# VH-VL binders against DNA-3-methyladenine glycosylase 1 (mag1): the designs that were tried, part 23

Target 1, 206 residues: DNA-3-methyladenine glycosylase 1 (mag1), of Schizosaccharomyces pombe (q92383)
Amino acid sequence: TKAEIHLSGLDENWKRLVKLVGNYRPNRSMEKKEPYEELIRAVASQQLHSKAANAIFNRFKSISNNGQFPTPEEIRDMDFEIMRACGFSARKIDSLKSIAEATISGLIPTKEEAERLSNEELIERLTQIKGIGRWTVEMLLIFSLNRDDVMPADDLSIRNGYRYLHRLPKIPTKMYVLKHSEICAPFRTAAAWYLWKTSKLADYTK
Key: E = the ipSAE of ESMFold2; O = the ipSAE of OpenDDE; V2 = 0.75 times the mean of E and O plus 0.25 times the DockQ between their complexes.

## First folded at step 16 (VH-VL; framework fv_dusigitumab)

Design K04 (from J01 with heavy chain E57N, light chain G30E S95Y Y96L; at its last look DockQ between E and O 0.05; V2 from the best seeds 0.00; counts 0 for: pae E 16.4 > 2, grease 18.91 > 18.9, placed apart)
Fold by ESMFold2, look of step 16:
Structure K04 (fold): chain C 206 residues (1-206), chain A 123 residues (1-123), chain B 111 residues (1-111)
Amino acid sequence: as target 1 above (206 residues)
Amino acid sequence: QVQLVQSGAEVKKPGASVKVSCKASGYTFTSYYIHWVRQATGQGLEWMGWMNPNSGNTGYAQKFQGRVTMTRNTSISTAYMELSSLRSEDTAVYYCARGEYDFWSGYYGMDVWGQGTTVTVSS
Amino acid sequence: QSVLTQPPSVSAAPGQKVTISCSGSSSNIENDYVSWYQQLPGTAPKLLIYDNNQRPSGIPDRFSGSKSGTSATLGITGLQTGDEADYYCGTWDDYLSAGWVFGGGTKLTVL
C-alpha cells in the first residue's frame, strides 16, 4: 500500500500513528451512489454527532415506497414536514431542495460525469449551491468518488487528530491542518482516514 | 383578510370522537400547511400534527398517533381534525394554524391561527 | 415537562425591558429555527418572531429574538400594559419524539 509507505516515512509521529491504527482500509462506499445522494448524507452530518446524523439519514432513505433512495424529482416535490419528521432542520431542508434542483438542472453531475472532473472543478462548481460548503464537497470526493488526495481541514475530528498526532495543547486551526498536511500529498485522503481513527486509540486524551 | 374560522364548541363523553373544522379564507388554501395545536385550561400549547392541503399528507405527534386523523376538503377550503377514544384529559381548546415553508428563508412558524374550538370531555 | 424550558413568570414596569429565556438542546434550539408566540388573555396565540430573529409584518421592533447554543431569548423593550400575556417559544425537536414542540410558557405581568 503506497499510502501507508508514504505516511510512515514522513516523521516519527506519522510512523507511530500508522503502526497503532494498522492497515489502511478505505471502504468508502459499499454501493454505487450518485453525487446528490452523498451530498445529502453530508448535509445530514453537518454540525451533528455521527450517531444523530446517521439516524436522520436512515429515516430519509426509508421514505421511498420502492426501497430506493428518493429521486431528485421526488425530493423537489417532497413536503417540508416530511423532511422535518426525518429530523432535518429547516436550513438543511433548504439545502436538500437546492441539491434536488441542481441535480435536475445538471449542475450536480452524475457519478459518471463527476469521475472525469477534478477535485478543484467539483469544489468550485458545487460550493455555489446554497448550504453546500467545501467540507460537504470533500465528503463527496472521499466517500463517493474515492479521491486519494483530499484533506477536510475544516473537519473537527481531523483537527482533533492533529492535536493527538502532534501532542498539541489545544485543537489546532484549519490553517494548521492545511499547512502540516502538505507533506501527506498525494495521499491526503489516507492521512485523513488515519486522523479520523485517532479517537479510537487508548491514549487519545493523553 | 387571511382568516381561519373553526367550528363551534363540543361536549363529548369518554370513548367518543370529535371532528373539528377549520375554514380558510383570504388566501390560497392549498399553498400553506395546517397545524393543529391544543391547550388545556391554564396550560401550555401542545402540538398535535400538520396536514398539507395540496397533497393530503400528514405528520402526527407520536402522542396522538393512532387516535388523530387530519383531513381536508379543498373545494371548500376546509381542514378537519378528528380525535377518537376521547378521555377527560383531552378537554382543551383546539386551534388550527397555518404554516409556511419558504425554500430560501426557512420556516415561518404558525402565522395565522383560528379562534379555537373548546372540546369538553365529561361523563 | 416540556422539552423547552421557560421561566413560569416574569414581571416589569411599563417602559422597562424584559427578557424571556427558552432553554433546549442540540436536538432542537441549537440546530433548528426558533419562533415565539404571544397569547393575550382569552385569545389565540400570535406569531411574534420566526426564524430565530425575524419579525412578521406588523410586529414592532421592540420585540426581538436571538439564540446562542441551546438557548433562545425573546426581548421586549418599552414595555406596555398591553404586553401582559403568555409567551411561548417553539421549534422542531427530534430527540425524544420527532415533531414540533412548544416551551411551557412564560406569564408576563406588567406592574
Scores: ipSAE 0.000, ipTM 0.466, lowest interface PAE 16.4, mean pLDDT 86
Fold by OpenDDE, look of step 16:
Structure K04 (fold): chain C 206 residues (1-206), chain A 123 residues (1-123), chain B 111 residues (1-111)
Amino acid sequence: as target 1 above (206 residues)
Amino acid sequence: QVQLVQSGAEVKKPGASVKVSCKASGYTFTSYYIHWVRQATGQGLEWMGWMNPNSGNTGYAQKFQGRVTMTRNTSISTAYMELSSLRSEDTAVYYCARGEYDFWSGYYGMDVWGQGTTVTVSS
Amino acid sequence: QSVLTQPPSVSAAPGQKVTISCSGSSSNIENDYVSWYQQLPGTAPKLLIYDNNQRPSGIPDRFSGSKSGTSATLGITGLQTGDEADYYCGTWDDYLSAGWVFGGGTKLTVL
């Protein structure tokens, strides 16, 4: 792929990493979900075991009137106690309500609208919402909107990836990642994917 | 070789606290959940809780809520389980075990176990 | 007392087949994958079956797992003296407290 060729051509470190990991195979979402749904899923999964998060989310989905994911209006009007019964904490309920309101107001765009907005615009808009950080938006960009040029520099695994890539004695800072990943453009998402894979390599050490 | 090595036996008095360590080797420590399971003499397995070494997130069984704390030091690939306000009924062998592979693996089971740590609570 | 129910003990002669049942509910066995563990006397448990019917590397095909509804079953064919141990089923439960639950254990005696 163009991404593999680009990354392999950057320097010997990237060339080695691409060879070790192999072909670029991004895990992309097969389902077209609205941004507000993805954000709610992200919030639901925070500080939980994956099984617990899925159980809560499934209960939440079952509350909808039409058997689909609850609409922003349904979430806005949903009883606090009902949401608590699903397993959401008070903090998460507050975030979900904020996401619903932001969607209704148009701050959170539809998927169609999101496709026409830049990464920076989406980050700026969505991080205004309570409980939504930059990392969450970056994950949305990568896995839901299939953006090719995203580097989640604040991700611990990404930072450890650069520790491995550059053979650093300690985990680098977010700023270090941002600076050194500029050359990966316009395929920073692929770069991130390879960095995420470093922990699976045989010679990886913490 | 993938293995979990636990700290040595502990003898404690009622009301005290115990902290058991579990050092992982042979695999990426942050990629697998760590579970803690105990077993009283002649009794069955009792699940205590899980810990995600990557995030530090935890989930405890209701029975131990407020009394157990699971932590980790990623720099040395070591998990810890601390149990406070010890009682005689807390006398058991405590195991750490490697659980699910990362957040999305779909692999469910405890495939690697520590050798166990005997904790005795007596006056 | 245990969330999952197992028979306390089973026994058979060498070469015979034995089955160990594990009964649960809609909040655990029916909705999630079941794993089985073998515990030899004086040792830590060992994963025997995962994801209802999958064998880890090194586990012989004499061991099998199945699940139907709210129940799971461990099968052991060609019973050997070395199979004498305690066996536990386990799965995830999301009813009262989200977490793993184990059966009470079954002691297998080889006659």
Scores: ipSAE 0.211, ipTM 0.706, lowest interface PAE 1.7, mean pLDDT 91
ESMFold2 (binder alone), look of step 16: mean pLDDT 91; pTM 0.944

## First folded at step 18 (VH-VL; framework fv_dusigitumab)

Design M01 (from H04 with heavy chain S31D G59Y, light chain D32N Y96K; at its last look DockQ between E and O 0.39; V2 from the best seeds 0.00; counts 0 for: pae E 2.02 > 2)
Fold by ESMFold2, look of step 18:
Structure M01 (fold): chain C 206 residues (1-206), chain A 123 residues (1-123), chain B 111 residues (1-111)
Amino acid sequence: as target 1 above (206 residues)
Amino acid sequence: QVQLVQSGAEVKKPGASVKVSCKASGYTFTDYDINWVRQATGQGLEWMGWMNPNSGETYYAQKFQGRVTMTRNTSISTAYMELSSLRSEDTAVYYCARGEYDFWSGYYGMDVWGQGTTVTVSS
Amino acid sequence: QSVLTQPPSVSAAPGQKVTISCSGSSSNIGDNYVSWYQQLPGTAPKLLIYDNNQRPSGIPDRFSGSKSGTSATLGITGLQTGDEADYYCGTWDDSKSAGWVFGGGTKLTVL
């Protein structure tokens, strides 16, 4: 891909990382889905390990009457205990209700509308919603909207990725990540994916 | 050498349960999911679910909800699948298979398989 | 019939080429990576292709995979008698309460 070629050409550290991790292989399961669906998937993942979050999200996907993802109206009207049974905390349930209400009102755009908005416009607009932080909107940008140049610089796994990449003595700040990932443009989403994968490498330490 | 070794063949009566074991070696057991897949004689492969050995979290195929339980013992790198209320239709070879899921990459394929465990349910 | 549709059988002579199709939908092949499995008679399945078109170490380059839209294809060239087996495609399917699915399988006969 263009992203693999670009990243491999940046410096010796990136060349080695791309070779060790292998082909860029992002999760494509949400790329055709409406923004509110990915926002819910991201909420499920807040402060939770990937596999536990996946189980919660898959159970939620399956609770509508015909096995289709619940509509915003269905979520608005959904019983609290049904959402608890999927594994959502009470705070996350509040966030799901807020996402549903914001989708009905039009504050959360449709996929088609969102495709015409910039990353910055979406971040500014959607972080106004209770329970929706920058990281959650970045997940929307990456996984539903397929934006190529997004760096979730506060993500702990991404920051640890730079610790590995640059052989740093401790986990760097988000500012370090933002500065040093500038050279990865316009493929910062792929860069983030590779940084996330560092924890799977044989020579990864803590 | 990455390997999954399963327990031996079982013969059961209808209404009983069976518990199949799957011992992992050659890799860090808690880093990968264990899937369970069955195959009736002359039929295709049927996925039953996965289990995360690190946390014990499971996800079961809808068809098996309420009848299957997947567990592990991390100290001996062993996964288990128990199927209850057995019927003659459950006669099959049962496989464990190593897989991987993560939020950023989704599901990988099943790259290492056990040898299979034949379960026969006969009255 | 299975969620992923494969032809039930295919045959070709030694040295020839064969392709095996796997047809699905946007919720499985369209959205997710496809893998292929070879099952020799009396043995467990073996991963043959992952990530649509990648070969694990030890799989010869006469095996190839591709994906277009909601369909995937396994290609086998230079057929050998030892290739006689059942072949399955597999992927994740979001539309069935989120579960892994396999194709129905294709029996390859090398005449």
Scores: ipSAE 0.505, ipTM 0.750, lowest interface PAE 2.0, mean pLDDT 90
Fold by OpenDDE, look of step 18:
Structure M01 (fold): chain C 206 residues (1-206), chain A 123 residues (1-123), chain B 111 residues (1-111)
Amino acid sequence: as target 1 above (206 residues)
Amino acid sequence: QVQLVQSGAEVKKPGASVKVSCKASGYTFTDYDINWVRQATGQGLEWMGWMNPNSGETYYAQKFQGRVTMTRNTSISTAYMELSSLRSEDTAVYYCARGEYDFWSGYYGMDVWGQGTTVTVSS
Amino acid sequence: QSVLTQPPSVSAAPGQKVTISCSGSSSNIGDNYVSWYQQLPGTAPKLLIYDNNQRPSGIPDRFSGSKSGTSATLGITGLQTGDEADYYCGTWDDSKSAGWVFGGGTKLTVL
């Protein structure tokens, strides 16, 4: 792929990493999920095993009367105890309500609108919502909107990836990642994927 | 070398409890889940649940909910599975298996298995 | 009774190719990666294939995996006597009873 070619051509470290990990296999979805749904999923997944979070999320989805994901209006009006019964904490319920309100107000765009907004625009826009940080938006960009040039620099796994890549004695800072990942553009998402994979390599050490 | 070593065979009466141990070595114990899978004689594999050694978080199969408890001692890299109210049908080989989750791909799987622990429930 | 359906048995002569099917639904195989496990007689299961078609280190390229829709397939070429074992597919199920699910297992006999 173009991403693999680009990354392999950056330097010997990247070339080696790409070779060790192998082919770039992005987790891309062709399903058109609305941004507010993905954000709700992200909130549901906080501080939980991802698969366990899915169970909560699926219970939440099943509350819908029409078999579809609950609408923002439905979420806004949903009873607190019902949401608690799904497995959401009070904090997460608050976030879900905020996401619903933000969607209704138009702050959270539709999928169609989101596709026309830049990464930076979406980050700026969505981080205004309670409980939504930059990392969450970056995950949305990568996994929902299939953006190719996103580097979650604050991610611990990504930072550890650079520790591995550059053979650093200590985990680097977010700023280090941002600086050194600039050359990965316009394929920073692929770069992030490879960095994530470093922990799976046989010679990886903490 | 990554390996899981389980405790020895157990013989129990109906109604009793059994606690099987699984000691991990060759990797960071808290970085991977521990799954428990059992297999009755001549039967297939049955997933029981997992435990996250880092947080202690557990997820049990519905069939075993209320009867199984998965715990760990991180200081000795050992996971435990306790099954209570034993029945004859619980007679099986019980396996622990290391669980791996890939956030970026969504993959989950069991890549390393213990040697198994035979649990016999008989009157 | 297993969520994933496998043929109970398959057989072939040494050197031949065999395939083992694993059928599920959208909530399991459709939406999740499939793993395959080999269980030799009297031994613990061993990971054979992960991520639908990836081989762990030490697994020969005679073993292959594929997934299409809600079904997965394990392929074994150049069949050897040592391949006689039970084979299980497995994946995560996102249905109401969420959890890991196995196929019923397939006994491979080398003739």
Scores: ipSAE 0.348, ipTM 0.789, lowest interface PAE 1.6, mean pLDDT 93
ESMFold2 (binder alone), look of step 18: mean pLDDT 92; pTM 0.948

Design M02 (from H04 with heavy chain G59Y G99V, light chain D32N S97K; at its last look DockQ between E and O 0.49; V2 from the best seeds 0.00; counts 0 for: pae O 2.5 > 2)
Fold by ESMFold2, look of step 18:
Structure M02 (fold): chain C 206 residues (1-206), chain A 123 residues (1-123), chain B 111 residues (1-111)
Amino acid sequence: as target 1 above (206 residues)
Amino acid sequence: QVQLVQSGAEVKKPGASVKVSCKASGYTFTSYDINWVRQATGQGLEWMGWMNPNSGETYYAQKFQGRVTMTRNTSISTAYMELSSLRSEDTAVYYCARVEYDFWSGYYGMDVWGQGTTVTVSS
Amino acid sequence: QSVLTQPPSVSAAPGQKVTISCSGSSSNIGDNYVSWYQQLPGTAPKLLIYDNNQRPSGIPDRFSGSKSGTSATLGITGLQTGDEADYYCGTWDDSYKAGWVFGGGTKLTVL
């Protein structure tokens, strides 16, 4: 891809990382989904390993028997214990309820509306929702809205990715990630994907 | 090299249970999910569920919920699938296969399969 | 009755080319990477193609894969009698009862 060519050409560290990880192949399962659906997937993943969060999200998708993801109205009216049975914590259930209310009110846009908004407009608007931080909106930008130049610099796995990439003695700050990822533009989303994948490499030590 | 080796064939009566083992070698057992897939004679492949060997978390196909239990013993790199309340239609070859999932990449293909375990349910 | 649709059989002479189709939906083939599996008589399935069009080490380049929209295709050129097998497409389905789905299989006969 253009992204793989760009990243491989930056320096020897990036060239090695792209070769070790292999072809860029992002999760595309949310590309056709409404923003509130990806926000819920991202909430499920907060402070959880991918596999545990995936189980929770798949159980949540199965609540409705009509073959559709639960609507915002259904989530608004959903019994707390049903959401607990999926595996959501009480705090995450509050976030799901807030996402539902914000979708009904129009604060969370439809996918069509969101495609016309900038990354910063979406971040400013959506981080006002309780339980929704910048990382969660960045997941929306990456996975539902397919934005190519997003770096989730406060993500611990991404910061660890730079520790690996630059052979640092400790996990760097988000400011380090912001500064050193500037050269990855306009493909910072692909860069984030590669940085996240460092935890799968055989010589990963932290 | 990388292998999944399953336990031997089993003959069971209706109403019994069967437990099939799947021993991994040549890779880090806890890095991949173990999926179970069955195939009745002359028929296609039917997915039964997956198990995360690191945490023990499971996700079962709806058809098997309540009858299937998937477990592991990480110290011997072995996964298990137990199917209870057996019926004649459960007669099949049962396969384990490894799969990886992550939030950023989604699902990968089933790249390594066990040799299969024939389970026959007869009266 | 499989979620993914494959022709039940296909045949061709040695040296010829064959294609095997796999038709699904937006929630499976549309959104997810497709794999193909070869099952030789009396053996377990074996990964033949992954990530829509990639070959694992040891799979000759006469095997190819592609994906367009909600359909996937396996291509086999230079057919050999050893290619007689059942071929399955498979992928993850993101629908409300999420799980792995497979085609019904295609029996390839080399005449």
Scores: ipSAE 0.757, ipTM 0.883, lowest interface PAE 1.0, mean pLDDT 91
Fold by OpenDDE, look of step 18:
Structure M02 (fold): chain C 206 residues (1-206), chain A 123 residues (1-123), chain B 111 residues (1-111)
Amino acid sequence: as target 1 above (206 residues)
Amino acid sequence: QVQLVQSGAEVKKPGASVKVSCKASGYTFTSYDINWVRQATGQGLEWMGWMNPNSGETYYAQKFQGRVTMTRNTSISTAYMELSSLRSEDTAVYYCARVEYDFWSGYYGMDVWGQGTTVTVSS
Amino acid sequence: QSVLTQPPSVSAAPGQKVTISCSGSSSNIGDNYVSWYQQLPGTAPKLLIYDNNQRPSGIPDRFSGSKSGTSATLGITGLQTGDEADYYCGTWDDSYKAGWVFGGGTKLTVL
């Protein structure tokens, strides 16, 4: 892919990493999902294994009236105890309610509208919602909107990825990641994927 | 060399418990999920559950809820599967298998398998 | 009984091509990557294909995988006697009862 070619051509470190990990295989969904759904998924996934998060999410979907993902209105009006029974913490429930209200108000855009907004615009817009940080929006950009040039620099796995990539004695800062990942543009999402994969390599050490 | 080595064959009475071990080597134990899959003689593969060696988090198939416990000892890179209240129907070969999964890349296949542990439940 | 449906058996002569189908639903094959496993008699399963069509190191290019919609297919060209085995498809199911699911297995006989 163009991303692999670009990254491999940056320097010897990237060339080595791309070679070790292999072909770029992003987890891309062909299903059209609204941003509020992806944000809810992201919130649900916080501090949980992805499979456990999916289980909670599936239970959440199963309580919908029509078998579809609950609408923002349904979420807004959903009983706290029902949501707790799905496995959501009180904190996450508050976030879900906020996401629902923000969607109803139009603050969280539709998929169609989101497609027309830049990464920076979406980050600025969505981080206004309580409980939604930059990282969450970046996950939306990557997994929902399929943006190719996103670097979640505050992600610990990404930072550890650069620790590995540059053979650093300590985990680098977010700013370090931002600075050194500039050359990965316009394929920073792919770069992030490779950095994430470093933890799976045989010579990876914490 | 990446490998999973399981404990030896077990013979148990109905109602007893069995604990199978799965020792990992050649890779970072905490970086891959351990799945348990069993196979009765002449039958297909049946998934039992997964365990995250890093956090200890588990998820069990509904069929085994309440009877199965998956644990690990990270210091010796070993995963364990305990099945209680054994029945004759639990007679099978039990496998541990390594699986890579993350939200970035999704699921990979079970790329490393133990050699299997035969568990026989008989009166 | 298996969530994923495979033909119980297939057969072909050495050198020929065979295909093994795996049928599922949107919550499993439709939304997730499919893997294929080879199980030789008396041995543990071996990963043949992952991510629908990717071969692990050491797997010859005679083995191929594809996915379309809610169905997957394993292809084996240049069939060899050593290919006689059981083959299983597998994937994750994101339904209410989430978990790994396997096909019922296909016995491949080399004539």
Scores: ipSAE 0.081, ipTM 0.711, lowest interface PAE 2.5, mean pLDDT 91
ESMFold2 (binder alone), look of step 18: mean pLDDT 92; pTM 0.943

